# Designs tried in a protein design chat: VHH binders against Abasic site processing protein HMCES (HMCES). Part 15

Target 1, 269 residues: Abasic site processing protein HMCES (HMCES), of Homo sapiens (Human) (q96fz2)
Amino acid sequence: CGRTSCHLPRDVLTRACAYQDRRGQQRLPEWRDPDKYCPSYNKSPQSNSPVLLSRLHFEKDADSSERIIAPMRWGLVPSWFKESDPSKLQFNTTNCRSDTVMEKRSFKVPLGKGRRCVVLADGFYEWQRCQGTNQRQPYFIYFPQIKTEKSGSIGAADSPENWEKVWDNWRLLTMAGIFDCWEPPEGGDVLYSYTIITVDSCKGLSDIHHRMPAILDGEEAVSKWLDFGEVSTQEALKLIHPTENITFHAVSSVVNNSRNNTPECLAPV

## First folded at step 1 (VHH)

Design eg1 (framework vhh_etentamig_d1)
Fold by ESMFold2-Fast, scan of step 1:
Structure eg1 (fold): chain B 269 residues (1-269), chain A 119 residues (1-119)
Amino acid sequence: as target 1 above (269 residues)
Amino acid sequence: EVQLLESGGGLVQPGGSLRLSCAASGFTFSSYDMSWVRQAPGKGPEWVSGISGSGESTYYADSVKGRFTISRDNSKNTLYLQMNSLRAEDTAVYYCAKDFYGSEYFDYRGQGTLVTVSS
């Protein structure tokens, strides 16, 4: 997973993340650095994306079931990294293979500290290899959506202008991530950065790509992944597996250029 | 150390106006949503209004919508609440809170400022 869409305005995104804490109280996640959130239909590694994480990471006595939402850099920079330029690590830490996560120091160390997060997106893009051409067919991959009273059904949208109607009650894709905190050796603000855990592709996606992000399907899975105060690393890793509850459609080559940031990027062709 | 210091409360007649201020320190103010929460004598806390870190998005409880306006000045690390058309039921201690949206949870409540609406 190397390209996502996360275009919802901040207030719409926040409402889409409504949840219940351990006490059963309805809550919205508390924002950290909200002004760093940059909505886009076409987000690439090194850009910031919103993630959910436990409030206990920031407050010693916080209820570990309460959630923070924060923009983080895509491409995990390990806390032990001593170079001045973190861009050198982007290829190694954009994704983290589930089968080697406990073998790689870059991922094992933050995972041992409970630094689990949920990466939010409208959906993600993958490029299917096509025979007889250098071109690949891009697909937009996302949770099945429920039909709304308006034109909220994705099946009812035939053009980019119709897609604005489907966002009213969009179910965000929730991907399992690991984050770390890096202090620049030259000084400056702490950098929060994340990686997306990947698994073998499910049967439904195998013709598009051989790998997929580890998707946390539903609030129970999301809650257990985030709650590092009550759920051990071993128990949380049981949530990391392929899922079939996913859908997709082909999109135009407009998405290929990460500078293109329009609804056309995810519109069906 | 996170500190929030509210001011601007006082006694006002029904229909009057007051402007509350909250001076924040110890954190990057512009990076956090801020809220106003009130607590009337003998009652639980009630969320009143919220504002995004940038100031672009504002939220209001139905009981105050159209009468109160939340704003912030990130260059001064200050949060404001302009209260117009005040009613007796607005009488409460008003608290500045870091990121409180419609829940009973408070992050770094200050000492509060008392607003009394009475004839």
Scores: ipSAE 0.000, ipTM 0.102, lowest interface PAE 20.4, mean pLDDT 83

Design eg2 (framework vhh_etentamig_d1)
Fold by ESMFold2-Fast, scan of step 1:
Structure eg2 (fold): chain B 269 residues (1-269), chain A 118 residues (1-118)
Amino acid sequence: as target 1 above (269 residues)
Amino acid sequence: EVQLLESGGGLVQPGGSLRLSCAASGFTFSSYDMSWVRQAPGKGPEWVSGISGSGESTYYADSVKGRFTISRDNSKNTLYLQMNSLRAEDTAVYYCAKEWLGDYFDYRGQGTLVTVSS
């Protein structure tokens, strides 16, 4: 997973992240650096994306079940990185393979610190290789959505006009991530950056791509992944596996160029 | 400020046991991996063992696997190293380290000397 859509206005995104804390109290996540949130239909590595993380990462005595939402850089910069420019990192940290996460120092160290986050998106894009040509077919991949009675039934004809109505009740894709904090050697603001954990593709996606993000399907999985105060690294890693609860549709080549940032990027063709 | 204070070292005979402790302060102890690193006279530092912030995952160098046990008590901000079946080759100053990454550690303590000799 190297491209996502996360286009919802900040207030809509915040409401889509409503949750219950450990006491059963209904809450909205508290924002950090909300002005750095940049909605887009076409998010690439090095851009900022919103993530959920435990409030305990910022406040010593906070309830670890309470959530912060913060924009973070996609592409994890390890805390030990000694160069002045994070773009000079010699290896790709956009994704982290689940099977080697405990073998790679860049990932196992922040994971051991409880630096787990949930990466938010409308969905993600993958490119299917087409036989007999070097062309690739892009697909938009996302959680199954429930259509309201005003928008039509599940399985109704999927026209672009009907598509616009689903955003008010859109179920965001929730991907397991690891983040780290990097202090520039010459001083300056702390950089928060993340990687998306990847797993083998599920049967339903195997014809599109051989890998998929580790998707946390439902509030129980999201809560356990975030709650590093109560859920150990070993227990949290049990949540990392392929899921079949996913859907997709083909999209136009407009999405290929990351500079294109329009609804056409995810519209069905 | 981050402070790490090691204790429990001493003189012990081959085959003996020692338990090292490290008292940590100045940071959220349970949020950080902790390691034990040793340095023998005239040699560079050698990573010995590591433990995740929650205590659920432990790691050991091949030279100590099966003999040493790392543990932590997050309620007391204390890291431990139980050393059994000690050998002359284990003679070193042992350091408590916040986060070991190859030859890098965020912070280390002053160390505690372990001498294994008849």
Scores: ipSAE 0.000, ipTM 0.094, lowest interface PAE 18.9, mean pLDDT 83

Design eg3 (framework vhh_etentamig_d1)
Fold by ESMFold2-Fast, scan of step 1:
Structure eg3 (fold): chain B 269 residues (1-269), chain A 120 residues (1-120)
Amino acid sequence: as target 1 above (269 residues)
Amino acid sequence: EVQLLESGGGLVQPGGSLRLSCAASGFTFSSYDMSWVRQAPGKGPEWVSGISGSGESTYYADSVKGRFTISRDNSKNTLYLQMNSLRAEDTAVYYCAKGYDLTSEYFDYRGQGTLVTVSS
């Protein structure tokens, strides 16, 4: 997973993340650094994306079931990194393989500190090989969405105009992530950055790409992944596996250039 | 499990040649396009060359056209990169990658990489 869409305005995104805390109270996540949230149909590594994480990471006595939403840099910079420029990191931390996550120090250490987050997106993009050429067919991959009155189920046959009407009740994709905190050696603000955990593709996606993000399907899985105060690393890792509850449609090559940021990026072709 | 193991890198003088190899396992090699991607010290990854599963189509970055040749041996599950007329700017860790996209910077590469240093 190397490209996502997360275009919802901040207030719509916040409402889409409504949840219940451990006491059954309905809540909205509280924002940190909301000004750093930049909606886009075409988000690449090194850009900021919104993530959910436990309030207990920021407040010593907070209820670990309460949630913060914060923009974080995509591409985990380990806390031990000693260079002044994160772009000089010599290995790719955009994704983290589930099968080796406990073997890699860059991921094992933040996991041990409970630094689990849920990465939010409208969906993600993957590129399928086309026979006999270097060209790839991009696909937009997302949770199944509830039928609308006029368009039925969201799918490949829906027009771009119909796609503009579905966002008010869109079910956000919720991907398991790990984050870390890095203090620049030369001083400045602490950098929060994340990686997306990846697993083998499910049967439904295997013809598009051999890997997929670890998707947390439903509020119970999301709550357990975030709640590092009550759920151990070992227990949380049991939530990391392929899921079949996913759908997709082909999109145009407009999405290939990450500078293109329009609804055409995810509209069916 | 997909496994890619690169080899053949080393120290070479400008104008010299090297042949890189990538041993692939864990998938039907002949069914997938393959690429070489490199990362120079302090820089991001750069796609270098690609070859179709059958070997019928090959593609090259402008920086290496006429100097590098990509090939594959599907009977041995091995990808090759023949590098001629090497320049100091070719110094990088070279990675074998499953797949490619001419219009995207995103690539899946899983090998350890092999270091190529071009220096007198």
Scores: ipSAE 0.000, ipTM 0.102, lowest interface PAE 21.8, mean pLDDT 82

Design eg5 (from eg1 with D99S F100D Y101L G102Y S103W Y105G; framework vhh_etentamig_d1)
Fold by ESMFold2-Fast, scan of step 1:
Structure eg5 (fold): chain B 269 residues (1-269), chain A 119 residues (1-119)
Amino acid sequence: as target 1 above (269 residues)
Amino acid sequence: EVQLLESGGGLVQPGGSLRLSCAASGFTFSSYDMSWVRQAPGKGPEWVSGISGSGESTYYADSVKGRFTISRDNSKNTLYLQMNSLRAEDTAVYYCAKSDLYWEGFDYRGQGTLVTVSS
C-alpha cells in the first residue's frame, strides 16, 4: 500500500468514526492537532493522514477504549533515530510486513509499547500489471458501501455524480498501523509517524496486486487493535490477516501523478 | 507526470556484464526508495534490488546477491543496476520502480528494458 485517498472534510470524517467505548457509550473521537489534517484524493508517503489511537497514549488514567483522532506522518520514524532530520532515515517504513513485524526493531519496539493505530482512508490505490504488456492499470480499493435510496450498487459503472453523493455515508477503510514518537535531538514538537501493516492479498485482489494492507473489518476488530490497555500484542496480532470483504474499480491514469488531487483520481473508469 | 525510462538492456553471453540505467522525472527523486524488478518469460514479476532515497542502504534478492550492484545519482535523477556474471536465468524484462524496498507497493513502473543472456 503506497497511495490512499482521504478527502472527507474534518467534520464528515469525525462523524464517520463514531464508536462505542467499553461501557457502550456512543462517542466521537477527540481531535489532536486538527489543523494538520489535509484532505486529499491522492496521499503518498511522507504526507499526513488521520489515524485513530487510544486516549490512554496521551492521558495516564484514561479509559483505553476511548479514541483520539490525530494526523500522523506516513513513514514511521523510530524513537531511537539519532539524526536531526527524519528525511535522512535510511529505511523505507511506509509499510511493515506482517510476517517480519516482530523481527524488525523499527516495528517491534513501538508494537511492544502498545503503539497500535488504525489508519483511515476512503480507500487505497494499487497498480495492476496487464498480462503480456508492461502497462499498468490503477484501481481504487475500498470497503463495500451501503446502498442509498438514490443509487443501487456502488462502483459498477456508476456515474461520477453518484460517487460524489455516496460520501455522506461512506464507510471508511480501517487499516492496521503501528506508530512511533520521535523527539528531535535539537528540540521541537514530538513527531508522530506511522506504518501500515501488509499481508498477502486475498483471492479477490490477487489479480491486481500480490500484497494488501491488513484491514480491520468492523468495530470489534478496530476496538481490539486500538485497546492496548486490555488487548496484548499477541492477541492483537491475531487480527492481522487478509480479508475478502473488499471491492474495487478501475480508475484513470490521472492518479499516477501524486501531485494530482481531484475527484477524477478515484472516479470509475 | 511521473516518468521512468529504462535503458541498457541487450543480448549478452553467459558470464558477461550489463549496466542498466533509469532516468526519473516528475517527482523528488532523492525522497523515494527505488527498486529494480524483473519479469522472465512466462513467469510473474520478481523483485531484484532496492536502494534507499539517500543511497546508503541497499538490498538484494538472494538470486542476485554478489553479482548485481544497485546505485543512484540523485543529482542526475538516475538509478543504475550493474549486472555481472550474468546467467541464462537472468533473462527478463527489467523495470525501474518507485516503490518500497520490499516490493509491497509502487507509484509507477517504467516501460522496461529487455536483457537476454544466451550463447
Scores: ipSAE 0.000, ipTM 0.129, lowest interface PAE 15.4, mean pLDDT 83

Design eg6 (from eg1 with K98R D99E F100L G102D E104S; framework vhh_etentamig_d1)
Fold by ESMFold2-Fast, scan of step 1:
Structure eg6 (fold): chain B 269 residues (1-269), chain A 119 residues (1-119)
Amino acid sequence: as target 1 above (269 residues)
Amino acid sequence: EVQLLESGGGLVQPGGSLRLSCAASGFTFSSYDMSWVRQAPGKGPEWVSGISGSGESTYYADSVKGRFTISRDNSKNTLYLQMNSLRAEDTAVYYCARELYDSSYFDYRGQGTLVTVSS
């Protein structure tokens, strides 16, 4: 996973993240640095994306089931990194393989500190290699969406105008992430950055790509991944596996250039 | 601008060895994780091995663990794959690939080098 769409306006995104805490109370996640959220149809590594994390990371006596939503840099910068410029990091930390997460220091250390987050997106993009051509076919991959209106239905064949109407009730993709906090050696604000955990692709996606993000399907999985105060690392890692509850459709080559940021990037062709 | 050029393929008997090389140019080689990907006739591409930009971490597909060794020389902008105990099922075109997103996306790959394992 190396390209996503996360284009919802802040208020729509916040409502899409409504949840219940352990007491059963309905809540919206509380924002940190909301001004750093930049909606886009075409998010690449090093850009900021919204993640959910436990409030307990910021307040020592907080209920660990309460959620913060914060923009974080995609591409984990380890807390031990000693250079002044994060781009000098010798390791690519855009994704973290599930099979090596406990072997790599960059991921094992923050995971041991409970630094688990849920990465939010409309969906992600992947490029299928086609036999006999130099061009790859991009696909937009996302959770199955429900019917939003009693007379209408949503599908890959629907018009662009019909897609515009679905965003009010869009089910966001929820991907398992690990984050870390890096303090610049020369001073300045703490940098929060994350990586997306990856697993082998499910059978439904195997013809598109051999890897997929670790998707947390449903509120129970999301809650357990975030709740580092009650759920151990060992228990949380049981949530990391391929998911079959996913759908996709082919999109145009417009998405290939990360500078293109329009609805055409995810529209069905 | 970005160029990846593989070499070292050829015909080898089962149980034999080959060393593949990939010469990279047009980018800061040490900043990118690199992979080897192979494609056998009539099959889809299979990821074989990966190495971090620094060379500190290496990863292997289960089918090649213990037999193949990936390495790199950042001073020479060169990626290597040492293949030992070769089997008929290792027959494929081997591609050097520049890795983005921990093997999820390859933005550049070479033209490939053919490895044939046959008696």
Scores: ipSAE 0.000, ipTM 0.226, lowest interface PAE 10.5, mean pLDDT 85

Design eg7 (framework vhh_etentamig_d1)
Fold by ESMFold2-Fast, scan of step 1:
Structure eg7 (fold): chain B 269 residues (1-269), chain A 120 residues (1-120)
Amino acid sequence: as target 1 above (269 residues)
Amino acid sequence: EVQLLESGGGLVQPGGSLRLSCAASGFTFSSYDMSWVRQAPGKGPEWVSGISGSGESTYYADSVKGRFTISRDNSKNTLYLQMNSLRAEDTAVYYCAKDTEYLYGAFDIRGQGTLVTVSS
């Protein structure tokens, strides 16, 4: 997974993340650095994206089931990185393979510290290789969206005009991530950065791309992944597997240029 | 190996009728829900209709309710779509799909589909 859409205004995004804590109390996640959230239809690595993580990471006495929402840099910078410029990191840490996560120092160490997060997006993009040409066909991939009684089914076949109306009740894609905290050697603000865990594609996506993000389907999975105070690394990793509960549609080449940031990026063609 | 072969499309005038067929092989047909999905020029796939493995339950998109009838013959491994009162907006390539969430689509579209053109 190398490109996402996360375009909801901050207040709409916050409401879309409503959840219940361990005691069944309805909550909204508490923001950290909300001014760093930059909505976009076309988010690339090294930009900031909103993630959910346990409040216990910031407050020693917090209930580990309570959630923070914070923008983090896409592309994990390990805590041990010694250079002054994170862009000089030699490894690509945009994604982390599920099969080698416990073997790679960059991921094993933060995972051992409980640094699990849920990466939020409207959906993600993948490029399918087209036969007989060097062109690739982009697709927008997202959770199936629920029908309201008056609005009819929400699906890939809806026109671009109708997509504007679906965002108020959009079910955000929830991807399993690992984050780390890096302190610049010369001083300054701690950098929070994340990677998205990837798995083999499900049957439904295998014709588009051979890998997919590890999607946490439903609040039980999201809660268990975030709750590092109660759920061990071993138990949490059992949540990491392909899922079939996704849908997609072809989009125009407008999305190819990461600087294009318009609804046309995810509109069906 | 799953194979789905759609047929029966063609050019028809508004108000006309067509019957689509889908010949299925490579799986136990009666064990799977089946759907019809269409893709109009320049648009993404739209779920049209679904039928349970037994044929007992049928479901339709609001745009086709009362005009289209889905059916299946499990003895022939064949899915059908009877389309009546056709409209210009029904113009699309029609595909059959297996084992999908018929109401919201991640669709296993295997075949080339069959083109339905409703003129004027």
Scores: ipSAE 0.000, ipTM 0.092, lowest interface PAE 22.2, mean pLDDT 83

Design eg8 (from eg1 with D99P F100D G102Y S103E E104L Y105S; framework vhh_etentamig_d1)
Fold by ESMFold2-Fast, scan of step 1:
Structure eg8 (fold): chain B 269 residues (1-269), chain A 119 residues (1-119)
Amino acid sequence: as target 1 above (269 residues)
Amino acid sequence: EVQLLESGGGLVQPGGSLRLSCAASGFTFSSYDMSWVRQAPGKGPEWVSGISGSGESTYYADSVKGRFTISRDNSKNTLYLQMNSLRAEDTAVYYCAKPDYYELSFDYRGQGTLVTVSS
């Protein structure tokens, strides 16, 4: 996964992340650095994306089931990185293969510290190779959305006004991530950065791409992945597997250029 | 063993263009993200651009964004950097870099190719 959409305004995104803590109390995640959140239909590595993580990472004695939402850099910079310039790592840590996560030092160390996060997106993009040409067909891939009485069906046949209304109740894609905290050797602000764990694609996506992000389907999976105070690394890794609970539609080549940041990037074609 | 051979550098006037190439051997090229790193005289190394193994994701330093384009041809084991609208500040030796995933650094760099931008 190398391209996502996360375009919701901050307040809509926050409401979409409403959850219950382990005591059953309904909560909204508390923001850190909300000014760093930049909505976009076309997010690439190196940009910031919102992630959920346990409040216990920031507050000693906090309830580990309570959630913080924070923008983090896409492209993990490990805490043990010795150089002064994190840009040297920008290209190599956008994704982390599930089958080698415990073998790679850059991922094993933060995972051992409980640095699990949930990466939020409207959905992600993948490019299908077309037989007999150098052209690739982009697809927007996302959770199945619940159809309301107002919206009816969602798809290429729907009018633009129906697509506008769907975002108010959009079910965000929740991807398993690992983050780390890097302190610049010469001083400065701590850099929070993440990688998305990837797995073999499910049967439904195999014709589009051979890999997919590890998707956490439902609040139970999300809660267990985030709750590093109660759920061990070994137990959490059991949540990392392909899912068939996804849908997709073809989109135009407008999305190919990461500079294009408009609704046309994810519109059905 | 890993070998990287850069070429395409030269003298060019401000506003001109150059295309750099890097011929890679000794490893499965398509399995690795690749980068371009430059070093100007008397300065430390600066990461310029990166590309995923498949070629589908590209990354650029702010100083070159919109002017440089990184690409690769996995069938030829070759990495490219198309440099447009060159400035005096782009004068440097340019290196093709392979990542070391264990250390999260660049474990190999070739001899480099010199780019001089002057009138």
Scores: ipSAE 0.000, ipTM 0.123, lowest interface PAE 17.0, mean pLDDT 84

Design eh1 (framework vhh_etentamig_d1)
Fold by ESMFold2-Fast, scan of step 1:
Structure eh1 (fold): chain B 269 residues (1-269), chain A 124 residues (1-124)
Amino acid sequence: as target 1 above (269 residues)
Amino acid sequence: EVQLLESGGGLVQPGGSLRLSCAASGFTFSSYAMSWVRQAPGKGPEWVSGISGSGGSTYYADSVKGRFTISRDNSKNTLYLQMNSLRAEDTAVYYCAKDLEYYDSSGYYPFDYRGQGTLVTVSS
């Protein structure tokens, strides 16, 4: 997983993340650094994306089931990194393979500290190998959307002119992530950065790509992944597996260039 | 701001050679994998070659393997493509691309940034 869409305005995104805490209280996640959130139809590694994480990471006495939403850099910078410029990290930490996550120091250490997050997106992009050419066909991949009276069903939204009608009640893609905190050696603000855990592709996506992000399907899975105060690393890792509850459609080559940031990036062709 | 500027293209006869260069600025060059991508007239883009940030690993499309050599000079923030035994089917605009992933031996991958390109024409 190396490209996503996360274009919703901050207020719409926040409402899409409504949840219940352990006591059954309905809540919205509290923002940290909201001014760093930059909506885009075409998010690449090194850009900031919104993630959910437990409030307990920021407040010693917080209920671990309460959630913060914060923009984090895509591309995990380990806490032990010694250089002054995080862009000098030579290892690719955009994705973390589920089968080797406990073998890689860059991921094992933050997991041991409970640094689990849920990466939010409208959906993600993958490029399908095409027979007879080195070209690849891009696809936009996302949760099946629930039909509502006021917003069109996903079928109705397949026409380009109808896509805007579905965003008000869009079900965000929720991907399992690991984050770390890096303190610049010369001082300055702590850098929060994340990686997306990847698994083998499900049957439905196997013709598009051999890997997929670890998707947390539903509030129970999201809650358990985030709640590092009550759910151990070993128990949380049981949530990491392929999912079949996913849909997709082909998109134009406009999305190939990460500089392109328009609705055409995810519109059906 | 990330900037990539390709140069070195031109007209060459079949069997000839060309060396392409890409001057990079606005990022820590040695920290990123780099690629060459080409687009022939009337066709879509084709990934040609990739190189790791350190230069320790190189990758090639089957169509160019054994004929092209990718290299980089991290002290000069410059990426190179040495093209030997050029064929008519190598005619294309060649683009330098910043890429954070290692490539397998096949396919075109999406890139963070792409330069303006340099035209290579192989014709008698």
Scores: ipSAE 0.000, ipTM 0.161, lowest interface PAE 13.3, mean pLDDT 82

Design eh2 (from eh1 with D99G L100E E101Y Y102D Y103F D104W S106G G107Y Y108S Y109D P110A Y113I; framework vhh_etentamig_d1)
Fold by ESMFold2-Fast, scan of step 1:
Structure eh2 (fold): chain B 269 residues (1-269), chain A 124 residues (1-124)
Amino acid sequence: as target 1 above (269 residues)
Amino acid sequence: EVQLLESGGGLVQPGGSLRLSCAASGFTFSSYAMSWVRQAPGKGPEWVSGISGSGGSTYYADSVKGRFTISRDNSKNTLYLQMNSLRAEDTAVYYCAKGEYDFWSGYSDAFDIRGQGTLVTVSS
């Protein structure tokens, strides 16, 4: 996973992340650095994306089951990185293989510190290799959505009101991530950055790509991944596996250029 | 300034018991899993036991399972290891460690802080 869509306005995104605390009360996650959130249909590595993480990472005595939303840079910059410019990392930290996560210092150290997050997206994109040509077919991949009576297709957008209705009840894709905190050697703000854990693709996606993000399917899995105060690294890693509860459709080549940021990027063809 | 201070070690005869303590300060103790790690003379470090931040989950190495009990008192920022039915092979310096055992590559890189340790000698 090297491209995602996360285009919802902040208020809609926040409502889509409603959750229940340990007492059964409905809550909305609290924002950190909301001004850094930039909605887009076409998010590439090094851009910021919203993630959920435990409130306990920021507030000393907070309940570890309470959630914060924070924008983080896609592409983990390890806390030990000594250069001044994070873009000069010589290795790719956009994704982290589940089978070697505990062997790579860049990932095992923050994981040992409980720095688990849930990466939010409308869905992600993958490019299928087409036999007999050098062309690749892009697909938009996302959780199955509940269809309301007379729901329109994404590709048939008619008016802003119709598009608002489509997205108001969208089930966000929830991907397992690891984050780290990097302090610039020259001073300045702490950089929060993340990687997406990847697994072998499920049967349903095997014809599109051989890898997929580790998807946390449902609130129980999301809660256990985030709650580093109650769930050990060993227990949390049991949540990391391929998921069959996923759907997709082919999209146009508009998405190929990461500068294109329009609804056409995820519209069916 | 994170501090971990182990205590409770000593000389004990085979079959005896000891209770180790680790006083933690400088961080939110209840937010972190804690572990006990030991190092016998002339050998590498060995993970012994781990406990979740709340104390709700505990884990033990096969060599100590059924004999040792890990616990914590989050109100006192203290980690404990109750050691029963001690054997000569339990002789080691015991360290309190912040974090969990890393079973993929070993435990040394998973623990960001270790105390000075407390010596346990099991001998007649």
Scores: ipSAE 0.000, ipTM 0.114, lowest interface PAE 17.7, mean pLDDT 82

